# Designs tried in a protein design chat: VHH binders against Flagellar brake protein YcgR (ycgR). Part 48

Target 1, 263 residues: Flagellar brake protein YcgR (ycgR), of Thauera aminoaromatica (c4kar8)
Amino acid sequence: MAELSTPSPASPAPLDGGRGDELEKFTLRGARQILQLLQDLITHRGLITAHTGGGHSFMTAVLKVDEERGRVVLDPSPDPQANRRALAAPRLTCVTQLDGIRIQFPLVGLGEGQDKGRPALFAPLPAEMLRLQRREFYRLQVPLAHELSCLLKAEDLARKPVEVSARVIDIGAGGVAVVVPTGAAEFVIGGTLPACRLALPDGEPIELDLEVRNLNRQTQRNGTEQLRVGLRFAALPRAADTRIQRYIFKTERALNAKARGGL

## First folded at step 19 (VHH)

Design NA5 (from LB5 with S31N)
Fold by OpenDDE, last read:
Structure NA5 (fold): chain B 263 residues (1-263), chain A 121 residues (1-121)
Amino acid sequence: as target 1 above (263 residues)
Amino acid sequence: QVQLVESGGGMVQPGGSLRLSCAASGFPFSNYWMSWVRRAPGKGPEWVSTISDSGGSESYADSVKGRFTISRDNAKNTLYLQMNSLKPEDTALYYCAREFYEDFGPWFDHWGQGTQVTVSS
């Protein structure tokens, strides 16, 4: 009976998506800073998306910061199943915004209880919070007119290699989000898609390896299902990174100019 | 500056209908996926629905599926939520939110002040 070694749960992806050095400047580690930021989230009633992994997420909010106990109190989901997933998850990735600035932080050691007679989730204070102040780290939603695509090298259900041309909907320094028809390929969270090709308007496609990190099902009005796939750049060459950043910057600038009354 | 302004909320009886609107400004609305999120009194927020940039794809929470319809008019920079067969459990502050999708999944970078929906007999 060969003990099928349960693949070690893929280490939670670093908050920095492998850009640790660049993101360090935007990472808060000071206890006071973290407390203040959490308090600000309370004051502004920040809507937080908490990701449990496996393509699952739920909405939450910070209810209270308990400095004495060193814990944060969160709203539980109205969905009991989401709460169960949250409690079972080794780590939550929490994402929100304050004053238009993206805030991201991990929570570990989640527990459930009551706060003032109401159900609540509890976690130790985050060890770090990412506050992305620079535009270089912003996600760009790709304009429809740009028709960005990514050729995904994947496998079908029979593990036969297939190539899927996917529309890119979001792009950032860390990866891309794409939409694909359901059934076009089998995507496994944590899996790597090697030698994919990202098409940018400024030149030849960029060859890169992509890691499948998230899957979300969408339904079209006609009843057809599609998948949103969150993909991380597994190993992005510096030259490719530069091109991607240039594209994002150029596009954002153009969009902003248009929004300001530019033709 | 990105602005989202929700409207159309009100008080309705169970089984009634409402149509929420969200006026978007300060960004190219047609390029963004949009969502509705709600927060009931004394409860945590919950995602309700998402629509693609073109309006070609939609998703719904199980709690509202078959009753709510998300739509958009990109020419008017407006997001809609048609709510039918309303239930007391649908009582909440409804937020229009701009959605991004990253490797970790969806998140919202902007939302409005919300519009109150109250379903009561």
Scores: ipSAE 0.912, ipTM 0.971, lowest interface PAE 0.5, mean pLDDT 91
Fold by ESMFold2, fold request of step 20:
Structure NA5 (fold): chain B 263 residues (1-263), chain A 121 residues (1-121)
Amino acid sequence: as target 1 above (263 residues)
Amino acid sequence: QVQLVESGGGMVQPGGSLRLSCAASGFPFSNYWMSWVRRAPGKGPEWVSTISDSGGSESYADSVKGRFTISRDNAKNTLYLQMNSLKPEDTALYYCAREFYEDFGPWFDHWGQGTQVTVSS
C-alpha cells in the first residue's frame, strides 16, 4: 500500500484546457527532446509520483527507454493494489523534478510485463512533457501564522447545505489546497462549491467558486481524521485575481527577506 | 539552496528499531508538508509516510502502519521517522522529501541523498 491514505472517491475529472493552454509554452513535443529528458530522469534516478485518479497515486521511476519499441519502462509499485489501479487507469499523470525544475508527463496504455527478468510497467512514450521552473508553477506554502482560511459552502452526507471553515495550506494562481475535518462535508472530485469565501489578511473575504480536484485523507495525532482538498478557482473575477496575486507576492517577498538577510 | 540531509540509518536485526532524522535548510521548513520515501535494492521507490506542516496530521503506507511514526520539530528544522518492529522488507535507502499539493494531488520537488537501513541477521 504505497498510496497516500485516502478514501476511494469518484473518478478524477479531466484537467481543464485553460491551465493547459497557459502551460503550452513550457511543453516539449519533440521526440528527441522527450527521449533526452526521460534519459536524464533515469540518470538522476528521479522519484516520480504517478497519479491514477480518484485521489490515488504511487511512486515509480523510469527504468529505461525502449526506443526501438517506442516505449518507456517503469518500476512497478511494491503494493499490488497500486499496480492494479495503475493498469486500470486510462491515464497516469507523472510528476517529478530534475535540478529544481518540475517535470510532468502523461502516460496512457500502461501494461505489465518483465524487463530482463524484473517485473516492470511499460507504456508508449509520452507525446508531450512539461518543464516548469518554480516561477511558472509557484504555489505559496502559506505560513501557519497567517491562519488563512476559506469558508466552503458544501453538502453533508444527507445532501444538506453546510458551511465548513477550512485552513488554506497553499495558494497559487489557479487554486488553493485546504484541510477540513473528515465528515464535516462530502466532497466529490469534479464537484463545484459555489460562493465560497476566501479570507485574505488585507480586506473583505473574496467570494469565489471552487472545483474539487483532489482528496487526500490524513490522521491527526489525537486520532481524528482530516481531509486535504485540492480546489481549483472557477472563472476568477479580475479583482479577485489581483488581490490573490498581491497577497502571494507580498508574502513571498517577506519570506525571501527573512531567508537572505537578518530577519 | 534547498537541502535535505538524512541520517540515522544502519544495520539492525529483525524486530529492532531505528530513528531516522532529516535536517532541512535553505527554505521555511515549517511551511511545508514533508514525507519519507524509500527505495529497496533493485526495486522502485515507495511512499512511506507524510506529515503536515504543523505536525498535527500524518498518514502512512499500509505496510508500515503501527510500526513507523513520523514526526517533526519545526524549531530545529528536523523531520523524524521512528521505525519499530523492523522487517527484512524494510531494507531500503530512505529519502526525506519536500511535498507540494496541487489540484492533481501531492508530488515532491526536492529530496535528499537518503540514509541506508539494512535489516538482516
Scores: ipSAE 0.761, ipTM 0.914, lowest interface PAE 0.9, mean pLDDT 85
Fold by OpenDDE, last read:
Structure NA5 (fold): chain B 263 residues (1-263), chain A 121 residues (1-121)
Amino acid sequence: as target 1 above (263 residues)
Amino acid sequence: QVQLVESGGGMVQPGGSLRLSCAASGFPFSNYWMSWVRRAPGKGPEWVSTISDSGGSESYADSVKGRFTISRDNAKNTLYLQMNSLKPEDTALYYCAREFYEDFGPWFDHWGQGTQVTVSS
C-alpha cells in the first residue's frame, strides 16, 4: 500500500510575494485606515475577487463594516459551492481596485450568517491591507506584438518530461501568467517547474524556477481548449528581477507614449 | 484615464435577447483580456464571461453557458455580450471589466458604471 503522500497543501503565498520589505510602505495596518478603506470600497461598490486557494475564486463585495464587533460583512456568491469553499478555506485573498489603485487584503476566520435577514459572509477585520500606489508593482499585460514566451519544463500525464513553449500574457515582479494548449503538460497547483526559460525581447532567456499557483480553462473558437496558468517565481535571482523590471518599465513607458499620441 | 462604458441594457421578456456593448478608451484595448460581471438586486456579484486579448479564447459561467456569447472588436475598442434565451434570473446590472491574471488567479482592475438588464414577464 504505497502511502500516496498527499501533497502538503501549498502554503498560502505571502501577500507580498516575498517582497515584504519593499511593500511595507504600501501596507496599511492602522485600524482607522483599514476601516476607511473598507468603507470606501462600500461607497464605490468595489468588485472584489476573493481567492480561496486551489485555483478557485468568487466575486464578492463589502456590504458593511461593523466596527463595534470588529468584523467585515461580505456578499456571498450566488454559487453555493463557492461559498462552501470559502468557508473551508483557512484564508481568503481579496483583490480589488479603488480609483485605479490595486487593493489586496487577507481575510481569515470566515463565517456565514445573516445581515438584515439576508445571507452574508462574516470575517474579522483584516489585520493589514495592501494599497499599491506605484505602477512598479503593477502587473503588465504583455502586448501581442512582443510575443513573449516561457519555456516550461513540465511533465505529461505519464510523468514524462516535456517542454512546452507558452505565451506569456501577464508579467509582474512576482510571476507570469501563460497560456498553453490543453494536454501539453500536466500542471499541479503547488508544484514547481524547475529551470524554465523566460524569453524577454532583449537578451538571453532567463532561467528560473516557477511554482504553479492557478489554473483556468479557456475554450477557443474552434473548440480547442487552452489553459491559463498562473505562475509564481519560486526563486528569482536579483539580476533576473532587474531585467524583468526593466522590461516592464520600458514597455509601460512605450504604451503610455503611444496612448498620448507620441508614437 | 481608463474608461469603460457599458450600453445596450433594457427590459425584455423571458426568452428574449439583448446585446450589450462596452466602449473602451484610455488604454490599448487589444492587449487586454476582458470580462463581463453582473450583480443582481440583493445578491452578490458574479463572473459571467471572459475573452482573450485577441478574441481567440472564451470562457463562461455555467449559468449562462450556451445562451451568452462574448465577443470583441479590437478595431473599434468594443466588447460585446450577446444574450439569448434570457431568464428572470439574468436580471442584473452588467459590468464590463478589464481582467488581469496573477499567480492567485483573475482579478479586475477597472470596470464601468454598468448597464441594467431586466427580464420580466
Scores: ipSAE 0.902, ipTM 0.971, lowest interface PAE 0.5, mean pLDDT 91
Fold by OpenDDE, fold request of step 23:
Structure NA5 (fold): chain B 263 residues (1-263), chain A 121 residues (1-121)
Amino acid sequence: as target 1 above (263 residues)
Amino acid sequence: QVQLVESGGGMVQPGGSLRLSCAASGFPFSNYWMSWVRRAPGKGPEWVSTISDSGGSESYADSVKGRFTISRDNAKNTLYLQMNSLKPEDTALYYCAREFYEDFGPWFDHWGQGTQVTVSS
């Protein structure tokens, strides 16, 4: 009986998605800066999505910053199951926006308690906060007309190799989100899909390795389910990165021009 | 500038119905997944529903499943939420939100001012 070594819990993905050097200039590490940004989130009632891993997330907001105790106070979810997942998670990935600027920060050591007689979540202050201006935020909702696709090399439930052509719905420098039919393949969070092919409108498909980071089930109008899959670029060649960035930039510019009535 | 403007909120009795609308402008609406989020008094925010860019896929929180229906008209740049069989616990400020989906999952980069829904006898 070969002891299936329980895969070591995948270390929480760094905020930088492996782009640490490039994102350092956008990362706040100063205590005062972090406190100010959290206060701004309170003032503006920022809606925060907190990711617990495993394809799960819940919405929250910063209620209070306790500088004396070095902690942040968050709204718990109305869903008890979400709160349980949050408390069990080794790390939360929190994402929101302020004045159109993307803000991302990790929280570790989450606990539950009461603030002024109301249920609340508590965590130590984040050690870092990533602030990306829109012009520097390379995420694109892919136009339907572009029909971007990614050929996924995956396995089915029987662990037989299968190829799945997935529609790309979102693309950035760090990865893609795709839609696949339910049952087309089995995806494991933290698993690697080798030698996949990303098709851009210009040029030959890009061969790359993808890591499964998130799974989200959607129901179609006909009652069938489909799966949204968040995929990270595991090893992207420089030339491929350049092509992806160029596509994103050009597409965003074109979309903005059209939205302004220029196209 | 990206704008989301919610409307259609009001006061209704338990068991009643409302239809919320969200007018989108300043961006290519048809390219984005859209969501409804709500915040009840004294509670944290809660995801309610999401619809795909084409409208071909939708998802709901368990708390509203079977009672609420999300839809969209891309030609009108409008998102809708049909709410039936309303309960007092549905009382909240309802936000229309634009969704992004990254490797770690979904988040919202824009939302409106909200529209108030009050369910009371």
Scores: ipSAE 0.856, ipTM 0.968, lowest interface PAE 0.5, mean pLDDT 88

Design NA5 (from LB5 with S31N)
Fold by ESMFold2, last read:
Structure NA5 (fold): chain B 263 residues (1-263), chain A 121 residues (1-121)
Amino acid sequence: as target 1 above (263 residues)
Amino acid sequence: QVQLVESGGGMVQPGGSLRLSCAASGFPFSNYWMSWVRRAPGKGPEWVSTISDSGGSESYADSVKGRFTISRDNAKNTLYLQMNSLKPEDTALYYCAREFYEDFGPWFDHWGQGTQVTVSS
């Protein structure tokens, strides 16, 4: 259509951890490379998680690539509400794996239709796909026995300050994921939690500013609700980064020794 | 090498029960949240259930809530899905999947070949 009345958005936001400039070297932008990778996902019947925002996602798969029309064709969700959210979303973040390599790509302009009489979702071919082979994007899954915690400085429903001690379930260079009871605090995607404290086994807790990136609801065994909260480091001092990387390295070495039958 | 091997599928009449198992090896199983995903004939994949690393938290798709129970035994590196009150709509290939959580939310970096569940008279 005609030119927009507002400036177009720049390139898509980073797909992973807010390291957009660092991710560029893992980003495929060639049309042939993108088509081949999508075809590989079709051939291997890859299970794709498509994130629509607000903590919502659905499973899908690439059914075909319509090269003539420049479109990718995906399975719709069996849940009609998930399809409505997908069609309303400004973008989907699609993520899967191929031979242990993380594959991630955005889809915009999703539409509904049919492919050979079957319901299907359609989108223009992605302009980029992320193919992550490098260890530096690794997220350590924190051993339960470590009981790693982060003290969150947040607000309740009435906007009153609360402190919540949250178990850290994973940690990487760009952030942490934690679990908290639902209702312990109010979390808003895009919100900032200043001066939180991450307790590592060595030394004093690290003071960190955290940004809420994702919320995922879970039911505990006793029937109460909890949230998984994806948190991004807003600014990470080099000393704090060093301590985090040391914890990750030490923990990985210990886990690898045990997995190989460390007698 | 990460391995996930599903078993326990089979043919069962509507209203029946099955228990699926997933044997995990090559990684520290107790550190990971685990899920079941299914793919019915002619339909796309569908998330079924997720269990936390400790087994203390779980979630279910609305379509199975109240009928299916996810569980795990970290000492045996095994994930389970108890499936009760089975319906023909539950006919699918069931995958055991290893979950990661990123800032955009959860995704799966490994799954097995699946075990077939068929519910018919």
Scores: ipSAE 0.775, ipTM 0.919, lowest interface PAE 0.9, mean pLDDT 85
Fold by OpenDDE, fold request of step 20:
Structure NA5 (fold): chain B 263 residues (1-263), chain A 121 residues (1-121)
Amino acid sequence: as target 1 above (263 residues)
Amino acid sequence: QVQLVESGGGMVQPGGSLRLSCAASGFPFSNYWMSWVRRAPGKGPEWVSTISDSGGSESYADSVKGRFTISRDNAKNTLYLQMNSLKPEDTALYYCAREFYEDFGPWFDHWGQGTQVTVSS
């Protein structure tokens, strides 16, 4: 009778794949802290975006914290399809802000039910909540004038290699968001785009591998569809990371100065 | 400090129209994707629409597609939502929200106090 070794519960995927250790100092794991933060989200009526994977997300809010049952109660989406996706998802990635602080937390074991006669989603309390101040998590929406681009090495529908020059619209330590014309390439969530080239203003392009994490369709005024692609840095050399951070910091500073009336 | 101030809400009859505005301040508005989110009483919040920084790209929830139009005036730091053919189910508090797009997808890092839209016969 071979003892079927119960597969060790898969360690919760790190909130941020490559920077797990660096993010620990910003990760709340204390039950009281988590409860308080969730309560604060309730008080402030925080708008939460819950990502279900597959490029899908829905809006939610924390309705209640049930400490006795160790669960969080969430608003369901008014879209039944979104709720179905949520319930089918092995994990939700919830993202919101409180007082300008970025809050991210995973939810697992989502279920549906009723709270006080109203439809609700239920999940066990998150085991961890990531709380990042802007200064701690640099993410920049790239100004149009900077015209940052990323050369994506992808495949078309026929699996033929194609190169797509994509505009970078968002950049952070963990990855980039780009826009591409629909049909320029076939993107598969979870797929890796090897040997891509990120162009920064300060020097030679950075070669890096990108993981496709999210896809979002947009429509242009002319009726043409565009795709926003969320890409994660699969591996980023330290030097590249430094360059990216420098760019973000410099740009943010400049933008803020301008916004304050600084010429 | 980032500020978003929604306005233009009110009461309208079914089939009516409203135009919401959101005045943005405290950040370089033209650099950000912006969204509308709504929350009906007793219901969860719902994404309504998103517009790119330049206004060149838009997206809509299926529930509002063909009826609502998002636009922006970057010179005025203002986001708009033209709502036509309003339905009772459009009754909600409408929020203007600043959108970020990370590897996992979009989220909102700032939103206003909202403007109330009530569609009732």
Scores: ipSAE 0.869, ipTM 0.969, lowest interface PAE 0.5, mean pLDDT 90

Design NC4 (from LA106 with S103H)
Fold by OpenDDE, look of step 19:
Parts: sequence; structure tokens; C-alpha cells
Structure NC4 (fold): chain B 263 residues (1-263), chain A 119 residues (1-119)
Amino acid sequence: as target 1 above (263 residues)
Amino acid sequence: DVQLVESGGGLVQAGGSLRLSCAASGFTFSSYAMYWGRQAPGKGREWVSGISSGGGSEAYASSVKGRFTISRDNAKNTLYLQMNNLKPEDTALYYCAKQDYEHGYFSYWGQGTQVTVSS
């Protein structure tokens, strides 16, 4: 009986690194606000994906906020290796959702200990928490069976125009995340990629402008390094938006049906 | 350890120019996109400009576009920001930042260099 290794939940796409000015609108820096949001996470028993770097993450939860000591208590992973990675990481990136709102916050200075006789992870209270209220930040993981591609128009090291065919790994109302071979083109956060082409299954590719919002280097299982590029739709025609939304909706329904034992 | 040391700030009159430098060490500079940010008094940090690892791609905040130019010398491990036609609203502490490819954003802010633009 081959234990079907439950596919490790796809690490939530990193938050679209908006321009610092845009992100500030969604960034909580007030101590009271941060405390309240953490308390809300506790109350709702929100599961948190904690990213430790190197493409590694583990599931955790905020167990307690210790205001007196200025620290947050996290549920350790059942995987000792994940905990070791967490403790060794200079920074955790915590991602969660509350009431359909994506929340991201960094934790620095992680330590291990005990809370009420139970193993726990401790970190100083985050200095900031990003709360993204817009549905545009919800990302559908693109199934391999429903492959999407995006032709990126970028520049190489010599500032020559290059076209890169990129696989779309996630899509939302606000943008896409794609993977490209390392060195395929030059990318920078805040950069604009004009006249790109997003290929959807239902018709002709959508021409659109994209803005680079996030850049991650990922090592594949085969040892090959890839660049994950988070892209925002800079100017999306209404018709294109409708098509994208339709795709997302249709795909989500199909995935849900499959998960429920539907063909 | 990653170190970023900003310099070149100062007091300048409106319409004047400054050139900021950021000396980088502790990492392979040429392998990382680099960024400038700034923090005005009483405001949060804002992104100003970015340049790809090889310098083939540049980006600017709308507020500085056409006035600021980001560049890099990979042989010298140095990032630059040429600031022209400075305005009082450009008054801020300017920071250099390194791309964090692990988390997807930019990290490792230096101590910053103060730019003050007088009216």
C-alpha cells in the first residue's frame, strides 16, 4: 500500500512586493494594531506558512502573544528538521489569511523553548505586518493539467530585447507568478515588462503590461535553479480581466470538484 | 556579513544635484539586483529605484522618474544614484538595499545617507 505522499501544500506565493509606497498603505506598524491582528490570528486559529528560506517552509500557528515580554509564541513543526531550519534562518516570512485577507509578516530572532511545558518557538513581535485586503492578491495555483504560459518581453544583460516563455505557476486578479530559467533575462523589482502575452486555454493570448513585484530564486528537485518572478498586471483591459476571472473561477471549481471525489 | 555603506548625501538647494554611492561587501555584488530607498521624516520607507544584477534593467518610482538615474559598477561593488533637479520633497535618509532572492524582496539596508534639499 504505497502511502500517497500528500503533496506538500504549495508554498503560498510570496506577496507581491509592491512599490514601497503602495505597500505602506497596507502595512501595519502600530504596536496596538499588530497586537490586535496577532490576537485575531489566535482567535481564528489561523494556520501560518512560515518560510525559512531556500524554498523551505512549515506550517505553524500563533499560540500566544506575550505582551510583557514583547514576543510571539508559535507552534513548532512536527518535523525537527523544519524547526532547525527555522531557528537557523535569519528571518521567517510568515504568510496567512484571515477573512480572505492575506497577511504577511516577518519574524526575526527566532528561539526555541517551552510554553506551559510544551515545546514552542519564540520570536520578538513583528515590527510590521502586511495586510492585503484586495481580492487581487488571491492567487490560484495553476494546475499542471491546465498549464498557462506567459511570453515575457524583457531585456538581457546587454539591454537587448529578449522574449522569454515563462510557465505561470499562480494567477490572480492582480497578476501572475512565473518561472523562468536563471539568466534568461534581467529583472528588477519595479521594472515594467511591456506588451507581454498571457496564454489562457480559452482563446488567443492576452497582451498586457506587467510590473515586476517579486523575485525569488528557487532550486528544483533536480538541482536546477529557476527564477520565480511575481508580476502585477500594470494595465489590464476589462475584457482581459473578465477572461482571467473566468479562468480562475472555472479552474477553482474543477479543483474543488476533484477534491470532493468528482471526476 | 553583508555590508552596505551609503555616502554622498548632503545639503543642496532646490534644483541642485547629488550623487549617492553605496559600497557593498560581504556578498557577490554582481549577482544581485540592488535598490535605493528613502525615508523622509515622519514617513515610512519608500522605494526609489532599482537596478538588475547586470544593470540591464532599471526601475524608478514615479516621483523620481526622469530626475534620478541608478547605475552600478560591478567591478567596484558600488551602486550609484544620480539625483538631478532635487526638490524639497526629496529630503530623506537614503538607503541602499540588496535583493533578497530567498524572500523575494529587498533587504539589508545600510545606515543611510542624509539628503536635505532646501527651498
Scores: ipSAE 0.848, ipTM 0.951, lowest interface PAE 0.5, mean pLDDT 88
Fold by ESMFold2, fold request of step 20:
Structure NC4 (fold): chain B 263 residues (1-263), chain A 119 residues (1-119)
Amino acid sequence: as target 1 above (263 residues)
Amino acid sequence: DVQLVESGGGLVQAGGSLRLSCAASGFTFSSYAMYWGRQAPGKGREWVSGISSGGGSEAYASSVKGRFTISRDNAKNTLYLQMNNLKPEDTALYYCAKQDYEHGYFSYWGQGTQVTVSS
């Protein structure tokens, strides 16, 4: 596998299998572990991005696990072309999250059929599942109530400085994802935004340099279009890292307490 | 259909210059960030440079920064890469790529143009 020198897109793209040795410690191969993880995805109704190759993907979900027949049942796409690509693909790479933990698994031998009279896709249980429980891959989904923001120092079409206040939608040890209005500034993967300011609830905003790693268009319920910008911390001072990790830890603990208190 | 047609490659001596072009059709060129990538013999494809949809922001791989300049002409639906001070390690098949706003990264659509830098 070639050494990557291009900016890698953030999730939901599959992780490169060429670095399998570094990811092996997060790979589940036990049948009981795989069944439990698939069942967890079902009970949490997790939405899965299924990659068919060639840059194509579709949204799906695991509907059930048929332990007796040793297979998984997936929701077909409403787009017939997506289903045809999936059935023709030698491998379907499924990517999702469970409680902020990245899950990735291959499905081989995909077939079509019916489940309880409804169209469905079927595949043998995966032989392995990646459960990436590691700090640099973890991304906390920022609660809307926190109103976490980042002031981006970007450029307009004339290469003049503009400041864009962006809502932070997720945050991890390695970066943030934000949303901005369409046309607010000029963004390109690999672009550097120096001296941005990340506003955490405690203390003064953190000044940090950001690098653009992905760009998605996102349509709000009211029909307005926004740009989701995935940003990597280019050079993160130790003090800033500590404050970010403290925010993540505190927020994660608070969210876990709410989940337990709801029982 | 989306089409990207690369041109301008060739054989050049080390230290020389080339200008690559990428003619785009089948989409609103001015609405998309655009990129150059390359693939050396026996190597994987690597990102070289990118430019925002309006041309207001540029980015370069460290291996080409200061030597290569990306530009675009939105009126002509054309992306360019000016390559100066070429080195043998720049030998590769060069591709242009279009931003994929659904998946968040970029996609290559063309056949590429060969750049060969002799020692």
Scores: ipSAE 0.772, ipTM 0.936, lowest interface PAE 0.7, mean pLDDT 84
Fold by OpenDDE, fold request of step 20:
Structure NC4 (fold): chain B 263 residues (1-263), chain A 119 residues (1-119)
Amino acid sequence: as target 1 above (263 residues)
Amino acid sequence: DVQLVESGGGLVQAGGSLRLSCAASGFTFSSYAMYWGRQAPGKGREWVSGISSGGGSEAYASSVKGRFTISRDNAKNTLYLQMNNLKPEDTALYYCAKQDYEHGYFSYWGQGTQVTVSS
């Protein structure tokens, strides 16, 4: 009886035909490295978006790493339905950022229990963690108070031009992530959105071409579904690049000052 | 379980045409963007084309733009790739991929269909 090796779910291939080799450079598989990174997440109280599948996610945090038992302890959702979905999911995809670096890791074998008398979720330590250290992958979380927006020129289901004002949630040298209402426009990875307008606080909107690089469905706390669209700057004038970099630098400095108690 | 079954590949002469099909099952097809990728011998898998869930938006790799057309029939749960003016460099195993809205990318599920373009 030949054990039909269930084909391992193929790792998401990067669009750029970049050899799975590049992602490997950013993948941590060492037990010590994984433990350290998880500990760093604990120390920094990093919020984690845990994706449960079906377009559902909840916010969590790593509360503890139990090295003796080889498990992580997660903060459960205040929503019992989210916890049920998480426990029913064969795999959680956890996404977070630490110091502007995106971190992604899978958790399998989720269970519920108690940690020190408090409800908690438990999972075995992840086998791997992706830490995207490249500058191009650095993303500044945009403060809500800045109200950055991007006017997207997209197409609807009928291929008619539509303009969608999207909130910018993160920004980096290479692109932005925005959120749009579900159904606001048609998006596809590799698609180009020409002549979009990125609004920064320091002046007139920047006109730029954007390329869709990723699409995530997210459920808000209020139960409303939204689409997170990761966008690459396809054509960025030098002057625009300078403005974006200046904004990022200024904002980071302000956030760091605040974190240090200076503001 | 998600299933994608590619078909329509074969041997064709340069300048010829083929139409690939991908039959989808195990998920709400109309709710997902779909993609084509290909892998030539000795090369990595490359993205070829994508289409939005409703079919309102399409994207193509520069190497196939103007020659290939992606389409979908949501009523039939089928993705298509019309390939015209085929070139020897288009020789590859072609795969259908489903958008992964959880991770943000797309995943290949099928065994692929072989396209061979002779000189």
Scores: ipSAE 0.865, ipTM 0.969, lowest interface PAE 0.4, mean pLDDT 89
Fold by OpenDDE, fold request of step 20:
Order: structure tokens, then C-alpha cells, then sequence
Structure NC4 (fold): chain B 263 residues (1-263), chain A 119 residues (1-119)
């Protein structure tokens, strides 16, 4: 009587893996990138909110980056109690904004001292910095079954007009992300793609102008390299905006209903 | 290591012209879109222009459109910015930037070159 070992139910892949991967895309870990971003914060005299935990925070700024010693110099709070909390905290969470982009980074190992005869706080350089572009607009991940496409009017290497049919990956009130084959056309951030056509399931394609906002190279599981192009709606008629919003709302509702076990 | 070295800046009178250069090393230059940015005194860094990896597509900020021309020589690993009809408001430190295809944006790597336009 051979005991048929019932295959152990595959543990549901923790849903948290997808959010982590998305966060990784926005996390800077390169030493040079971190240094550059810190220098940018210095140059812009950006105010930083440093969170010490327990609901407490204080305002600071990066005063200097000491590359030789591998440390960042911060402006201390005028409140001695805030400084004590900061020094006692195992970790500071620093939050700021630069050019409309939220920046978040941890500091560990905070110490106090003097910089040029003035009180200062010191910490080792952050190991990572998060740049979160405030997606001004919620972006819906487009279900694969919807097969949304956008016909892009772009140029090739010879500056010849080409039309590229691109799969829409995500859509929001402010734009779309599309995937194109590598080498299908030439793209550059800030470039305008006029008279493109977005195909929605509910009717005729929407003609609109698009602006390139980001460019990501992605390798698929099959080893094929693709280019993800983030596109902003440069000029969107009100009627088109209404259609896009309706699609997003309808799709979100359907996805939520499915997630609740109602379909 | 990635290196970008800007040059060609200087003092020029309003209405004058300059040509900036950016020498790139440490990466396959022809595989990356490239950009120019600038930072005026007391202001944030702003995007000025971009060019695709093959040079087939160009983009310009509205403030420089029609006056500036971006170009590249992939054989020389060099990015250029021709600046014509310069204005006092163009006074800034100009930086070369490389596309970051991992994070989707571009990164500045050089020390910049100073452009000063006198009234």
C-alpha cells in the first residue's frame, strides 16, 4: 500500500514581493548616486524632516558631505530635547522633497560634534536613498486580458517617422506606461510624440500627444529585453479624460470585486 | 567607473554663442540617452535638453528651444550643446547627465562647466 504523499499545497507567494520589487526600482544604492543626491540636497538647501520615532521629528538640513570620512553632516535642531531624541534613536528616517520628488533615506549611528566650531550632527553615509516620484496620479495596472495598446508615432535612428504598437502596462489620469521592443524607435526623456492613438475597450482610439517622462530597460523572464516608456498626456481633451477615468474606475471596481471573491 | 567631464563654458556677452562638450568614459556611450541640465545661482537644477542613444530624437526645454542644439558623436564618446543667442538668464553651471535605465531617469556625474552671460 504505497502511501501517496499528497503534494504539500504550494504556499501562496507572499503578495509583499511585488511591492518590494517596485520599491527597489526607486532605491539608490550606488555610492556615487547617493553622494550626488546628497550634494543636490545641499545645493538646494532643502529642509529635511528627520523622524526619530515615537511620532517625534525635527527639521534639519544636510550641511556637508565628508567623503573622506564617509559621513554626512546635519544641522542640529535648536531644540536640545530633539537632538537628544535624535542621538538616542537607533535610526533616523529623513524625508525631503527635491524638484517635486519625495526623497527618503535612513541614517544610522548618529553622533554629535562640531563642524568648523559649530555644533553639528554626524552620521555615516546612508546605504540607500529612496526617490519616490509622487505619482500625482494613481496608476492602474492594466490586466493582461484587456490588451490595451497605444500606437506611438516616433522616429527611428535615421529620424524617419515610424509607428510602434506598444502594449499599455499601466494607465492613470496623467499618462501611461508602455512596453516596446528594444530598437523599435528612438526615445528620450522630454521628447514629444504627437498624434498618438490610445486604444480603450469601450470605443474608438483616443488621439493624443504624449511626452516621454522615463525610460526603463526590462528583461523578461524569457531573456528578451524590452523598453518600458513612461508617457505623460501632453494634451488631453476633456472627453478623452472622461473616457480614461471611466475605464480606470470600471477596471478597478472589477478587480476589487474579484479580489473579494464576488466573481 | 562612469565619468562625465564637461567643458566649453565661459564668459560671453548677451546674444553671443558657446559650445559645450561632455566627454564620456566608463560605459558604452552609444547605448545611452544623454542629457544636459543647468543650475543657476540660488535655483534648483533644471533639465535643458536630451538626445536619444542613436541621436534620432532630441528634446528641449521651452526656455532654450530654438536657441540651443544638442548633438552627439558616438565615435568620440562626446555630447555637445550648441548655445546661440545667449541671455543673462542662461547663466548657470551646466551639467552632463547619463540615462539611468534601471531607475528610469538620468544622473549627473560631472562637476559641470560654468556659463556666464553678461548683459
Amino acid sequence: as target 1 above (263 residues)
Amino acid sequence: DVQLVESGGGLVQAGGSLRLSCAASGFTFSSYAMYWGRQAPGKGREWVSGISSGGGSEAYASSVKGRFTISRDNAKNTLYLQMNNLKPEDTALYYCAKQDYEHGYFSYWGQGTQVTVSS
Scores: ipSAE 0.886, ipTM 0.969, lowest interface PAE 0.4, mean pLDDT 89

